# VH-VL binders against Protein broad-minded (TBC1D32): the designs that were tried, part 16

Target 1, 124 residues: Protein broad-minded (TBC1D32), of Homo sapiens (Human) (q96nh3r1119to1242)
Amino acid sequence: GIHPVYFCSTHYIEMLLKAELPLVFSAFHMSGFAPSQICLQWITQCFWNYLDWIEICHYIATCVFLGPDYQVYICIAVFKHLQQDILQHTQTQDLQVFLKEEALHGFRVSDYFEYMEILEQNYR
Below, E stands for the ipSAE of ESMFold2; O stands for the ipSAE of OpenDDE; V2 stands for 0.75 times the mean of E and O plus 0.25 times the DockQ between their complexes.

## First folded at step 14 (VH-VL; framework fv_tafolecimab)

Design j4 (from g1 with heavy chain Y55H, light chain D50Y; at its last look DockQ between E and O 0.05; V2 from the best seeds 0.00; counts 0 for: pae O 6.3 > 2, placed apart)
Fold by OpenDDE, look of step 14:
Structure j4 (fold): chain C 124 residues (1-124), chain A 121 residues (1-121), chain B 106 residues (1-106)
Amino acid sequence: as target 1 above (124 residues)
Amino acid sequence: QLQLQESGPGLVKPSETLSLTCTVSGGSISSSNYYWSWIRQPPGKGLEWIGSIYHKGWTYYNPSLKSRVTISVDTSKNQFSLKLSSVTAADTAVYYCARLPIYGSYYFDYWGQGTLVTVSS
Amino acid sequence: EIVLTQSPATLSLSPGERATLSCRASQSVSSYLAWYQQKPGQAPRLLIYYASNRATGIPARFSGSGSGTDFTLTISSLEPEDFAVYYCQQYSRWLTFGGGTKVEIK
């Protein structure tokens, strides 16, 4: 079975991604796997091997101080950051490998605070 | 050769629902590489994307029209359709159906000839 | 929402002249920019995709350049059949078109 927390998060991620980044959402459909699967991997691993230590700390602090919902918002922000790469790797048919194996180069949690606040306002 | 053809009434009364169908020939609408899209153009004005549908039924709509738009697909007939509810004079336009590749690029490579739909009493 | 602003609105030129059309995005669209040509009574025709790639069957006199927010469509030497309206379109976030540039004969 699917854990209730995971279930809620999964649907929430899917909904937000479709609304905020429809082209990214379609890229996942084309690639044949769910974006929530990637998010789960990131969250479960606390973005280890994806973000540098400073950003991991920033991620943790954000979730602790602003609430666990920001785990989802950060995932959406990451997809926003990766939008160009996601579309390109959809073309090369290696999106899953890209998302699972490569670090999130250049992503800064602080760069997306305003965006995440907007997400919270619109979807909370 | 892929061809798209719009069909439907050219006149719709205000507050009613605009309904159009696009028939695809020379290719399968069930291709995994494409979305199928509706774009409109008011007389003398620019182009506006309405929405797109994947053959599995996944839809994406222009946020400005989302509340009034429904796009559906019939793979058995190789067709997809547009419904626009609560129309006003502002919805008078030439309506195009088009193919939208989704492999890393989202442009419209094949278009129908378009059909004029006039909203008038 | 990403807004595309095309300039000039109208470009009056003679056959053989060089046409330069601008498309500016309100925010970066990377290279996810397409150009279309539309003649009166016809559907738009894809000219350029991914900022600089010519679509199949498009003459070499058409070229696209740019990235980020500033894009240019260039027609090196206008042919009589090139007088039309040209639209840019971004596909970075949703799908939006520019307002168009009309290339008319002087």
Scores: ipSAE 0.019, ipTM 0.670, lowest interface PAE 6.3, mean pLDDT 90
Fold by ESMFold2, look of step 14:
Structure j4 (fold): chain C 124 residues (1-124), chain A 121 residues (1-121), chain B 106 residues (1-106)
Amino acid sequence: as target 1 above (124 residues)
Amino acid sequence: QLQLQESGPGLVKPSETLSLTCTVSGGSISSSNYYWSWIRQPPGKGLEWIGSIYHKGWTYYNPSLKSRVTISVDTSKNQFSLKLSSVTAADTAVYYCARLPIYGSYYFDYWGQGTLVTVSS
Amino acid sequence: EIVLTQSPATLSLSPGERATLSCRASQSVSSYLAWYQQKPGQAPRLLIYYASNRATGIPARFSGSGSGTDFTLTISSLEPEDFAVYYCQQYSRWLTFGGGTKVEIK
């Protein structure tokens, strides 16, 4: 079920997403699907069904060495990566299925290190 | 000063399509900052969000109406429109167009004057 | 679907009195709640957003409070122009409105 620590993290995810990617944030809310729901699923599964094993290792290492807030920054980076796909799937009205069932094709943690460092600087 | 103005027929027969246009003046519908929305109010009753559109054509609809509603935008005329198909007497309402900010909170900050559409045979 | 229930349906008061209007959500909307005023024959006017922030040009006698499922609009001292219908609206998941509270002269 929903743990209080993850509840606090999901609030932070929504605040950051609203600030950083407002079109993505609004697409979720206008479609009746909260962004924290998918982030909780991704984090709970350690991205196992969404990233290949090398990228899962990068995710874990990033969070261990740079801090648990990087779970949030990685989720924001994933939304940035998927922005056009998210907007397309709100139009076909299968956004929830897309985010829950498909792999995060083309996403690499290393491609977003600079972005996540900026998030850390601005929001931690 | 930003203004929104609804236009279209005030009387529609049952089973036909209700069609309305909102003309925006004093601002641009091509702004990346706003959705453009339709809201209705049956006489003596409350308000119902119908749907919203972004200037690039992305639409979001109330799930209760989704199967019957189409919202479109014409940026060259600074207009957006509503079509509601297969209308019944329950669709009799004042129809408002309204602006919805994307950045910040999603509340309607500017409204048209409203136009009454009556569905009657 | 999030249902907003406003109470009372009608509030009969005199000018100068304090009005307290309630809006209850069927599930949490956090602070994603707005209040509107609507006078007969007019479109709604935004009063309050994010549960407690007054919109530009709204007099200080209007205040909003609450979070989660229970929200209140307070008019500290009613002016003659404040007799109208008031609607709450949530924007946490889609956009829905309450049924309204009519504030009328006693």
Scores: ipSAE 0.075, ipTM 0.699, lowest interface PAE 6.1, mean pLDDT 86
ESMFold2 (binder alone), look of step 14: mean pLDDT 92; pTM 0.913

Design j5 (from g1 with heavy chain I102L; at its last look DockQ between E and O 0.82; V2 from the best seeds 0.00; counts 0 for: pae E 2.4 > 2)
Fold by ESMFold2, fold request of step 15:
Structure j5 (fold): chain C 124 residues (1-124), chain A 121 residues (1-121), chain B 106 residues (1-106)
Amino acid sequence: as target 1 above (124 residues)
Amino acid sequence: QLQLQESGPGLVKPSETLSLTCTVSGGSISSSNYYWSWIRQPPGKGLEWIGSIYYKGWTYYNPSLKSRVTISVDTSKNQFSLKLSSVTAADTAVYYCARLPLYGSYYFDYWGQGTLVTVSS
Amino acid sequence: EIVLTQSPATLSLSPGERATLSCRASQSVSSYLAWYQQKPGQAPRLLIYDASNRATGIPARFSGSGSGTDFTLTISSLEPEDFAVYYCQQYSRWLTFGGGTKVEIK
């Protein structure tokens, strides 16, 4: 079995990505790159150098007021936003560079509030 | 019942390109649920994943082979193919095609019978 | 690349004995591990997926355990048809196989 372990949120990220975006999930693993690793980097850095300051504030406020599980929901929303870019970069084999070195182009937390509410309803 | 069958030349000369085709029967290659894969096994040795393809043309390759490998799909023929360039004797192996479920766990649930390809002058 | 090391390379046992096969990963693969059986002249057959789940039609004498880097396949009481080569395969980063463990008659 699977256990919800508080110190290992990587399992929750993997579980939700597998359920919500299975093509992205498989593309990551078959490209040799675990998606939870980039999510942990984003979360621990509060998306510094990935989002502008307004979106960083939205991230922080969302997690403080709606709950810590929204850290995971925002990561899933980022993957949903970037799905086509991710699939393209698995084909050009520069996915790690794309996700670690470049900003999350065009992603706004506010654009995905409705989606994250649905994730909360379905998975909380 | 789903069946996979490898076909192609059993002998290939060094430096040439190894070409194989897998024909899928009893199911459709145009499925959002599966990747279609090539695995090889040198005689008396272990298994090596070569690569996988989604029916829309997205490919994933073993990094040790990627510079020499092309996998393609032909949905109208219900087939997918392997090309391995610049072969040497080290590429002598039984070549299997196999199905890989996209959901959940990435194990190979259906395998072809395998075809021996010998690289020799 | 994640390297899977299977041990022992050969396991010589008699029918009715318990077989314990090890697969160790060079880095954590979580539970993303499968086990296969391969008999001479045949394609591999899936036994176990996600470290511990038996595939459909696999007898209860086969069981898998472990997570992270250390995994075990156990055959509780060997039958004559169980003498074969066994491979582990990880799917955390790319798809790689172990070198195999041959289970043979003593």
Scores: ipSAE 0.512, ipTM 0.825, lowest interface PAE 2.2, mean pLDDT 88
Fold by OpenDDE, fold request of step 15:
Order: sequence, then C-alpha cells, then structure tokens
Structure j5 (fold): chain C 124 residues (1-124), chain A 121 residues (1-121), chain B 106 residues (1-106)
Amino acid sequence: as target 1 above (124 residues)
Amino acid sequence: QLQLQESGPGLVKPSETLSLTCTVSGGSISSSNYYWSWIRQPPGKGLEWIGSIYYKGWTYYNPSLKSRVTISVDTSKNQFSLKLSSVTAADTAVYYCARLPLYGSYYFDYWGQGTLVTVSS
Amino acid sequence: EIVLTQSPATLSLSPGERATLSCRASQSVSSYLAWYQQKPGQAPRLLIYDASNRATGIPARFSGSGSGTDFTLTISSLEPEDFAVYYCQQYSRWLTFGGGTKVEIK
C-alpha cells in the first residue's frame, strides 16, 4: 500500500502541476506516465543523485523549517525549472528516461523561494 | 467557426507510407491553448488515438504506432500532417484530425469530417 | 495501457426512456474521462468531459457521473436523434477509447 502522506502528496502534485504548469502536465499525460511518479521518486530519495549536496541540504532545511508541504512545492519548482527541457524531450520521446536518470542541472532551491511561497499562499 | 479538413490519397499500397494533411480554418494553428491530433477508426470498429502535436513541434504518439508515425505542423499554411509508414490492411480506416484543448483536460472538441484511407494492393 | 470497457454493447430502448451507459477503466483515471456521440458517417461529437461536465451546446438530458474506474453516461429521456454509438475516452495515461455502446431503437 501507499502511505497516506504520499497519497495526499500525489493528489497535490497533480493539482498544482495542472494549474501552474499546464504544458508540463500535458506532457506527462500525453506521454503515458504520471508526474507524481517522478516526484515521489525524487522525494523518497531526498533528491539523491539529482541534486548536489548543497541543494539537498537546502531541500531538507526547507522542508524542516517551512513544513512538509514544501516537498511538493519544490517538485513543482523543479518542473518549472525543467519546463523547456521537458517539452523538448517530448519531441525525442525520451521524457521518462530524462526525468528518471538525469541530474537536475542548474536548479537552486533558493531561486524558487518566492515562487514556493506563492504556491503555499494559493494552495494552502 | 473553427473547421478542420482532412486531405490526401484514399488508397495506399501495402508497405508504403500513408500521408494526410489537416487544414485548419477559422482559427490559428499557432495557438498556445491547443494540440492538434489524429484519430482513426477502422470500419465498424472503435476509435484509436494516433498522436498529437503542439504548434511548436512537440509531438506525442500512441505507443502502438510510435515507430511508424510522424506528425508535423506547418504554421505558415495553418496545417498539420500525418505520415504512417509500412502500412498494412490493418491500417485501413477513417482518419480524423481533431483539436485537443490544453487546459488539463485532453478531449477532442472539434473534429474534421474524416477521410477514408484504404490499404490495398 | 488503460483499457476502457463499455457496457452494454447494445442498448435497445424506446424514445422517452432513460438510457444508462457504463464505462469501466482497467485502472483509475481519476476524472479524466470524456464521452462522445457518433452517428453513422459522421465524426464523433463531444458530449461530456472531466466525467461530468457537459460540452457547449449539449442538451441537459445528457449527464455524466463517476470517478476512478466506474463512469456512467445518462440520457434522462431519449430523443429520436439520440440513437447512436457512444464512446468513452480517458486521458489519464495517453488517450484511449472504449469499444462503444450502440443505443438503438427498440
């Protein structure tokens, strides 16, 4: 079974991504897999092998100090950061491989603090 | 009023490539709010999604047809096209082009009238 | 791949009667389900989207319900023009259609 916290997170991820990044959301649905699958992979691994150590620390610190909901907000922020790459990889039909195997180059948690605050305000 | 119209040969020989074009009128294909899609229906059977394309060229294909399908868009002509390679009798169908909104719900709200393509030697 | 199973395959009814069509998904599609009507020689026409939202211009006698794996299209009182084939379509993972239900006159 799926832990209730993860289940709730899955729904929030879907809802937020649909609202915030409709092109990315469509890319997942049209490619036959759920964005929540990728997010849960990131979260369960604490973004290990996806972010460098400094950014992992930022991720953890953010979730500890600002709340567990920021796990979801960070995932949305990552998708926002990757939006152009995600859409580009739909052309090459290797989106799933790209998201599962590639590091999140250039993503900095601190660059998206304001964005995540907006998400929190808008989605509770 | 948005209109979609399929065009292309109604007869294709086995192993050849099926080519169709959808001409869009009454609206711009270069809209950020829509995908442009191909759906087919074999005679007396149900519907099958072939693929969709965004005006910037981003494509999504049915996995069962992915290896044989190419969808392209020509914004200058307000058209998008379908190529299906290595056709067999199983590819005989009415082919529809359709519009698919990009609002988090991926249904087909506008359809062409469809064009029958028969694969026969 | 998500498979949509529609039942019954054929539904024979008279004008004025209530029609209830079922669409069952092999796995949850949330509310990502649409219904179409298709008449002979015509392209499908969108009736319902997001499981329960009527498309523009669709009469109120058409209604959709359900979520997850079980969905229903209801025609409260059949009109002569409602006799056609009805398809459900999911857009949770890729896009797939059901096999269709033919609503025919008794």
Scores: ipSAE 0.854, ipTM 0.931, lowest interface PAE 0.6, mean pLDDT 95
ESMFold2, look of step 14: ipSAE 0.446; ipTM 0.810
ESMFold2 (binder alone), look of step 14: mean pLDDT 93; pTM 0.931
OpenDDE, look of step 14: ipSAE 0.718; ipTM 0.891
ESMFold2, fold request of step 15: ipSAE 0.336, 0.254; ipTM 0.786, 0.725
ESMFold2 (binder alone), fold request of step 15: mean pLDDT 93, 93, 93; pTM 0.928, 0.928, 0.925
OpenDDE, fold request of step 15: ipSAE 0.847, 0.844; ipTM 0.928, 0.929
ESMFold2, look of step 15: ipSAE 0.459; ipTM 0.804
ESMFold2 (binder alone), look of step 15: mean pLDDT 93; pTM 0.928
OpenDDE, look of step 15: ipSAE 0.721; ipTM 0.895

Design j6 (from i5 with light chain S28D; at its last look DockQ between E and O 0.77; V2 from the best seeds 0.00; counts 0 for: pae E 3.5 > 2)
Fold by OpenDDE, look of step 14:
Structure j6 (fold): chain C 124 residues (1-124), chain A 121 residues (1-121), chain B 106 residues (1-106)
Amino acid sequence: as target 1 above (124 residues)
Amino acid sequence: QLQLQESGPGLVKPSETLSLTCTVSGGSISSSNYYWSWIRQPPGKGLEWIGSIYYRGWTYYNPSLKSRVTISVDTSKNQFSLKLSSVTAADTAVYYCARLPIYGSYYFDYWGQGTLVTVSS
Amino acid sequence: EIVLTQSPATLSLSPGERATLSCRASQDVSSYLAWYQQKPGQAPRLLIYDASNRATGIPARFSGSGSGTDFTLTISSLEPEDFAVYYCQQYSRWLTFGGGTKVEIK
């Protein structure tokens, strides 16, 4: 069984991604895997293999000070950051490999604070 | 009214490449709201999604056919095409082109009439 | 791959009777399920999307229900034109169709 916390997060991620980044959401469905699976992998690993140490600290600090919901908002922000890459990797048909194996180059949590605040206002 | 029409040879020899084109009329293929898809149906059998393409060239293929399928789009002609390589008798089917919405629900709302492609020596 | 199993394979009924068609998914597809009707020599026609939403122009006698893994298409009172093959389709992961249910006249 899926833990209730993960279950709620999964649905919340799917809902937000569908609303905020419909092309990205579509790319996942059409590529045969769920975006929530990627997010859960990131969250479970605290982005250890994907973000540098500074950004991991920013991630943790954000979740501690602003609340656990920001785990989801950060995932959405990451997808927003990767939107063009995600769509490009649909052409090369290696989206899953890209998301599972590649680091999140250039992503800065601080660059998306305003965006995440908007998400919180709209969806919390 | 949106219309889709399949065209191409109805007979293909084994090991050759099946090639079909779908012509879209009554609407632009360069719409950001839709994928353009191919679905096939062997005689007396069910439906199988082959693949879909976005007007900007992004493609999604059925994993079972991925290695043999190429879908392309020509926005200038308002067409998209299917190529299926190394065909066998198992590829004999009615081939449909269809429209697939992108935002939220991925069903096929508009279909062509379908074209029968027979693989035979 | 998500496999959709439709049952029964064939449903023999008379006009005016209620038809209940089942579609079972091998894993949770949420509400990402559509139903199609196909008559001989014709392309499939969309009936239901998102498990329970009736497509434009579809008569009220058609209804869809379910979520997760179990879905049902119901035709409240069969009309002569309703005898056809019905397919379910999921769009949770890739796109797959069920094997179909043939509704034939008894």
Scores: ipSAE 0.631, ipTM 0.873, lowest interface PAE 0.8, mean pLDDT 93
Fold by ESMFold2, look of step 14:
Structure j6 (fold): chain C 124 residues (1-124), chain A 121 residues (1-121), chain B 106 residues (1-106)
Amino acid sequence: as target 1 above (124 residues)
Amino acid sequence: QLQLQESGPGLVKPSETLSLTCTVSGGSISSSNYYWSWIRQPPGKGLEWIGSIYYRGWTYYNPSLKSRVTISVDTSKNQFSLKLSSVTAADTAVYYCARLPIYGSYYFDYWGQGTLVTVSS
Amino acid sequence: EIVLTQSPATLSLSPGERATLSCRASQDVSSYLAWYQQKPGQAPRLLIYDASNRATGIPARFSGSGSGTDFTLTISSLEPEDFAVYYCQQYSRWLTFGGGTKVEIK
């Protein structure tokens, strides 16, 4: 049957994040903030306030042609891209404010295609 | 064997800053696998997590104490420290330093023996 | 914030008896719960992690169970060294301890 994207994505995001980026996962838990909370916001807005137009097009095209599970893999790739920023901001700013209000500077979907293919292979 | 030991003044006056140091021996504080933590226990009461630090200086604080707490690390001395500002009698407690693994489960696996800090005139 | 409520506050038992200690979380913490033992004048010692896994060197008479909001620590047959205070701790969101259960000699 049809997997509800919201339910499957939330559960999947936390499992993949713990496996792939344990330090980021621990930073969320030590800060009292669930990673699925920000990922749901990104996904439901199609990254509109977070990525420039060309990268939004890459996101949409990736999900349309490679499958809806790629919205999860893109979220993990974003966390991989932001790892150092996340760790730095837990010192000086609220992590929730940083992730909800700052643009994903320097993130390009094309830089992470190979990584996302590996995620699909390992966790599908 | 890894050991943690608290040190610092046992008596602090109200409105001043409580300052403690934890010395790590039998292991390195510069480990990517651990947070280094402070926990306190008022006499006859339960335990309260104060905060934790990663050796590169990343800190995580209990939100109820965040406005008054600073945790820092000195890797050259294999030590980490706690400063709690504007103390009152309510801050009288036994203070423990402890180690917290990052990978796996977030329980405290090694503890210091604890040091009593009394806030009194 | 997640509050952990332990009951009973005091459990008066004799050596050889079975002890059952309860910990209730105000929110679902999945299996992210640990149990500690604290003897007078000593730091806490880890007994159980992830609700049911015995820490290294902990005797088989200690067992943990539960998930979500309701957790239990069981000591199947009390030894003289088991009379102490027991704390639960959650690590789902921040790190929070329960108020403790004192197990004392009847």
Scores: ipSAE 0.356, ipTM 0.769, lowest interface PAE 3.5, mean pLDDT 87
ESMFold2 (binder alone), look of step 14: mean pLDDT 93; pTM 0.926

## First folded at step 15 (VH-VL; framework fv_tafolecimab)

Design k1 (from g1 with heavy chain N33D; at its last look DockQ between E and O 0.81; V2 from the best seeds 0.00; counts 0 for: pae E 5.6 > 2)
Fold by OpenDDE, look of step 15:
Order: sequence, then C-alpha cells, then structure tokens
Structure k1 (fold): chain C 124 residues (1-124), chain A 121 residues (1-121), chain B 106 residues (1-106)
Amino acid sequence: as target 1 above (124 residues)
Amino acid sequence: QLQLQESGPGLVKPSETLSLTCTVSGGSISSSDYYWSWIRQPPGKGLEWIGSIYYKGWTYYNPSLKSRVTISVDTSKNQFSLKLSSVTAADTAVYYCARLPIYGSYYFDYWGQGTLVTVSS
Amino acid sequence: EIVLTQSPATLSLSPGERATLSCRASQSVSSYLAWYQQKPGQAPRLLIYDASNRATGIPARFSGSGSGTDFTLTISSLEPEDFAVYYCQQYSRWLTFGGGTKVEIK
C-alpha cells in the first residue's frame, strides 16, 4: 500500500498542478506519466541531481523556514519553469527521460518566491 | 451547437494509408480548452483511443499505434485529420472523431457519427 | 497500460429493474473515470465523468461511484431506451476503454 503521507503529498501535487498548470498536467496524463512520481523523485533526492548546490541550499532553507508544504510549491514552480520544455518533449515522447535525467537549467528558487507565496495563500 | 463530422474513403487496401478528416462546426478548433481526438471501434468490439491533437499542433498518440499514426490540424479549415499507415484487416473499424477537454477531465463529450473504414484487397 | 475490466459482459434485465455495472482498473486511476452509453449504429454518449459526475442532460437514474480501481455505474430503474452497451474509460494514464457491458432486455 501507499503510505498516507505519500498519498497526501501526491494528491496535493496533482491537485495544484491541475489547477495551476493545466496544460502541463494534461501533458503528463496524455503521455501516461504521473507528475507526482517526478516530484517525489526530486524531493527524495533533495534535487541533488537537478539543481546546483546554491539552489539546493535555497530549497532546503525554504522548506525548513517556511514549512514542508513548500516542497510541493517548489515542484509546481519547477513545472512552471519547464512548461514550454515539457510541452515540447511530449511531442517527442521523451518527457520522462527529460524530467528524470536532465538538470533544471536556469531554475532559481528565489525567482519563484512570490509565486510560491501565492500558492500558499490559495491552497494552504 | 458543436458538431463533428468524419469524412474519407470507406475502403482502403492493405499496406496503404488510411486517411480521414474531421470537420468541426458550431465551434472553433482553435480553442485552448480542448484536444481533438480520434477513436476507433472494430465491428462488434470495444473502443480504442488513437490519438489527440491540440490546436497548436501538439499530438498525443496511443503507444500501440504511435509508429503508424499521424494526426494534424488545420485551423484555417476548422479541421483535423488522421493518417494511419500500413493498414491491415485489423484496422477495419468505425472511426470517430471527438472533442476532449483539457482541464483535468479527459472524457469525450462530443462525438462525430463515425465512419466505417474497411481494409480489404 | 491501464486495463479496464468490465463485468458482467452481458446483463439481462427487465424494464424497471436496477442495473449495476462494474469497471475494474488494473491499477489506480483515482477518480479519472468516465462512463459512456452506446446504442447500435450510434456514437458513444457520455454519461458520467470523474467517476460520479453526471454529464449534462443525463437522467438522474444514472449514477456513478467508486475510486481507485473499482467503479460502478448504476441505473436505478431501467427504461426501455437504456438497453445498450456501456463502456468505462480511464484518463489517468493515456486513454483506455473497458470491454463494455451489454445491457439487454430479459
């Protein structure tokens, strides 16, 4: 079975993604891919394989000081950052490889603080 | 009211390419809210999703048919099309075009009447 | 691929009776499930979406329930026009349909 915390997190991720980035959400579904699986991979690895050290520190600091919910908000922010790339990679049907193996180039946690605050206000 | 209508040859020879067009009326295909889809149903059998296209040209295909399927959209004509290459008798089916919402509920709310395509020598 | 198994394959009932149709998914599809009705020579008609939401214009006698892997379509009291084939469809991962349940007159 799925752990309750795990289940709640995945549900929350999908709910937010559906609401905030419907095209990205649909891209995952239509490609037979679960966005929550990617998020959980990122979170579990603390973005080690995806972000540089400075951004990892920002990620951790954000989650520590602002709360664990920001793990989800950061994932949504990353999807927002990657929206165009995600949609392009659905066409080539290599979305899973793209998200699992490539670094998150250009993503900065600080650039999405305002966005994440809005998410918190709307969904917490 | 939204209407979808399939058109194309009802007979295709084996190894040839099946080609169909869906004409949408009563609504714009250039809507950000919907995918435009093809579904088929062999005689006496169930339904199979073939693929969907967004008006910007982004396509999603059934993995089982991806290698043979091409879906395109012509916004100027308010149409989208299906090409299925290397057809066999197994591709004999009623082919439907349908509308598919994008926002989290991917059901088919509007359907064409369907067109029978028979693959035979 | 998510496989949807519908049961029974055929359901023989009389008008006025309650019909219960099952759709089982090989893995969880959350609530991303729709039901369709198809009459001979016609395109499928959407009945239910998101497992339990009745589509516009669908009579109240049709209801959907379930989540995860087990779903049910219920027709509380069969009308003559309800004898048809019913399909479930998931949209959790790609789009797949069940094999259908034929509701026929006894």
Scores: ipSAE 0.731, ipTM 0.896, lowest interface PAE 0.7, mean pLDDT 94
Fold by ESMFold2, look of step 15:
Structure k1 (fold): chain C 124 residues (1-124), chain A 121 residues (1-121), chain B 106 residues (1-106)
Amino acid sequence: as target 1 above (124 residues)
Amino acid sequence: QLQLQESGPGLVKPSETLSLTCTVSGGSISSSDYYWSWIRQPPGKGLEWIGSIYYKGWTYYNPSLKSRVTISVDTSKNQFSLKLSSVTAADTAVYYCARLPIYGSYYFDYWGQGTLVTVSS
Amino acid sequence: EIVLTQSPATLSLSPGERATLSCRASQSVSSYLAWYQQKPGQAPRLLIYDASNRATGIPARFSGSGSGTDFTLTISSLEPEDFAVYYCQQYSRWLTFGGGTKVEIK
């Protein structure tokens, strides 16, 4: 198809999340919410309304210069950044609402470049 | 050898709260690797997951029951508990406690013996 | 809510025969599917996890296959102890069980 990253990103999102952030992985599945659902929202919107302008530029540049698989690695980095918030929101509000409605507080793409390089090395 | 044992009243009146406790022996409920879960089975019918709890108090509930269910944990007693409010005859079932791994697959690897709870006036 | 539909509801077979049990999901569950055996008065026993992996201590005559929405449990040659009720369970979105297939002696 014309968006092969969408198709293979679902597989890689599940695999990487289970390996890297097992509590986040379980929180999605136990809450009945697929990780790919929010990742596709973020990726399709280029994180518009989720990140400030400079971070959107970093996202775009990373994917253009390092390859489109980095959109998956950025999503895993976002989950790593939000891990404690995600785990707490299973108790107070719908996880889906939290991830779709709230800005990614304090997330900077540049803070996770080394981590994403390690993800690429280990999983691709 | 890890063992799970359900306990609580076998008879509950309609509109009241069903309350059960699961005691864990031969292992610790404070494990970071497991959820502790409640499942029920009405007589002659299939299985229904009620909910699960992580020892730090984080809970996950079946959406069909979430408005009536509370699961809690008491690590000092190595126990976790189920409360189901506003019961009716439809809540008559065998209630099992079970362990659910966080790492790997989410199947129930250890089950209690089960306890029948009958809702009757 | 993911609904698991098991068929047939009852499977009447003789010892030594091959049993094939079906579980179909209302939407994809990837490979997040387990199979359980339950005998009267007992808790369910795990047979298969992740669609095809046998649990520890499960005889080789039990095998699972499938992914996505269509799954099967196969018992290659029925033993007397295999006549029981079998449930599938998905863990892709929440945790739900199928309605069961009773395997009984013909």
Scores: ipSAE 0.199, ipTM 0.743, lowest interface PAE 5.6, mean pLDDT 86
ESMFold2 (binder alone), look of step 15: mean pLDDT 93; pTM 0.921

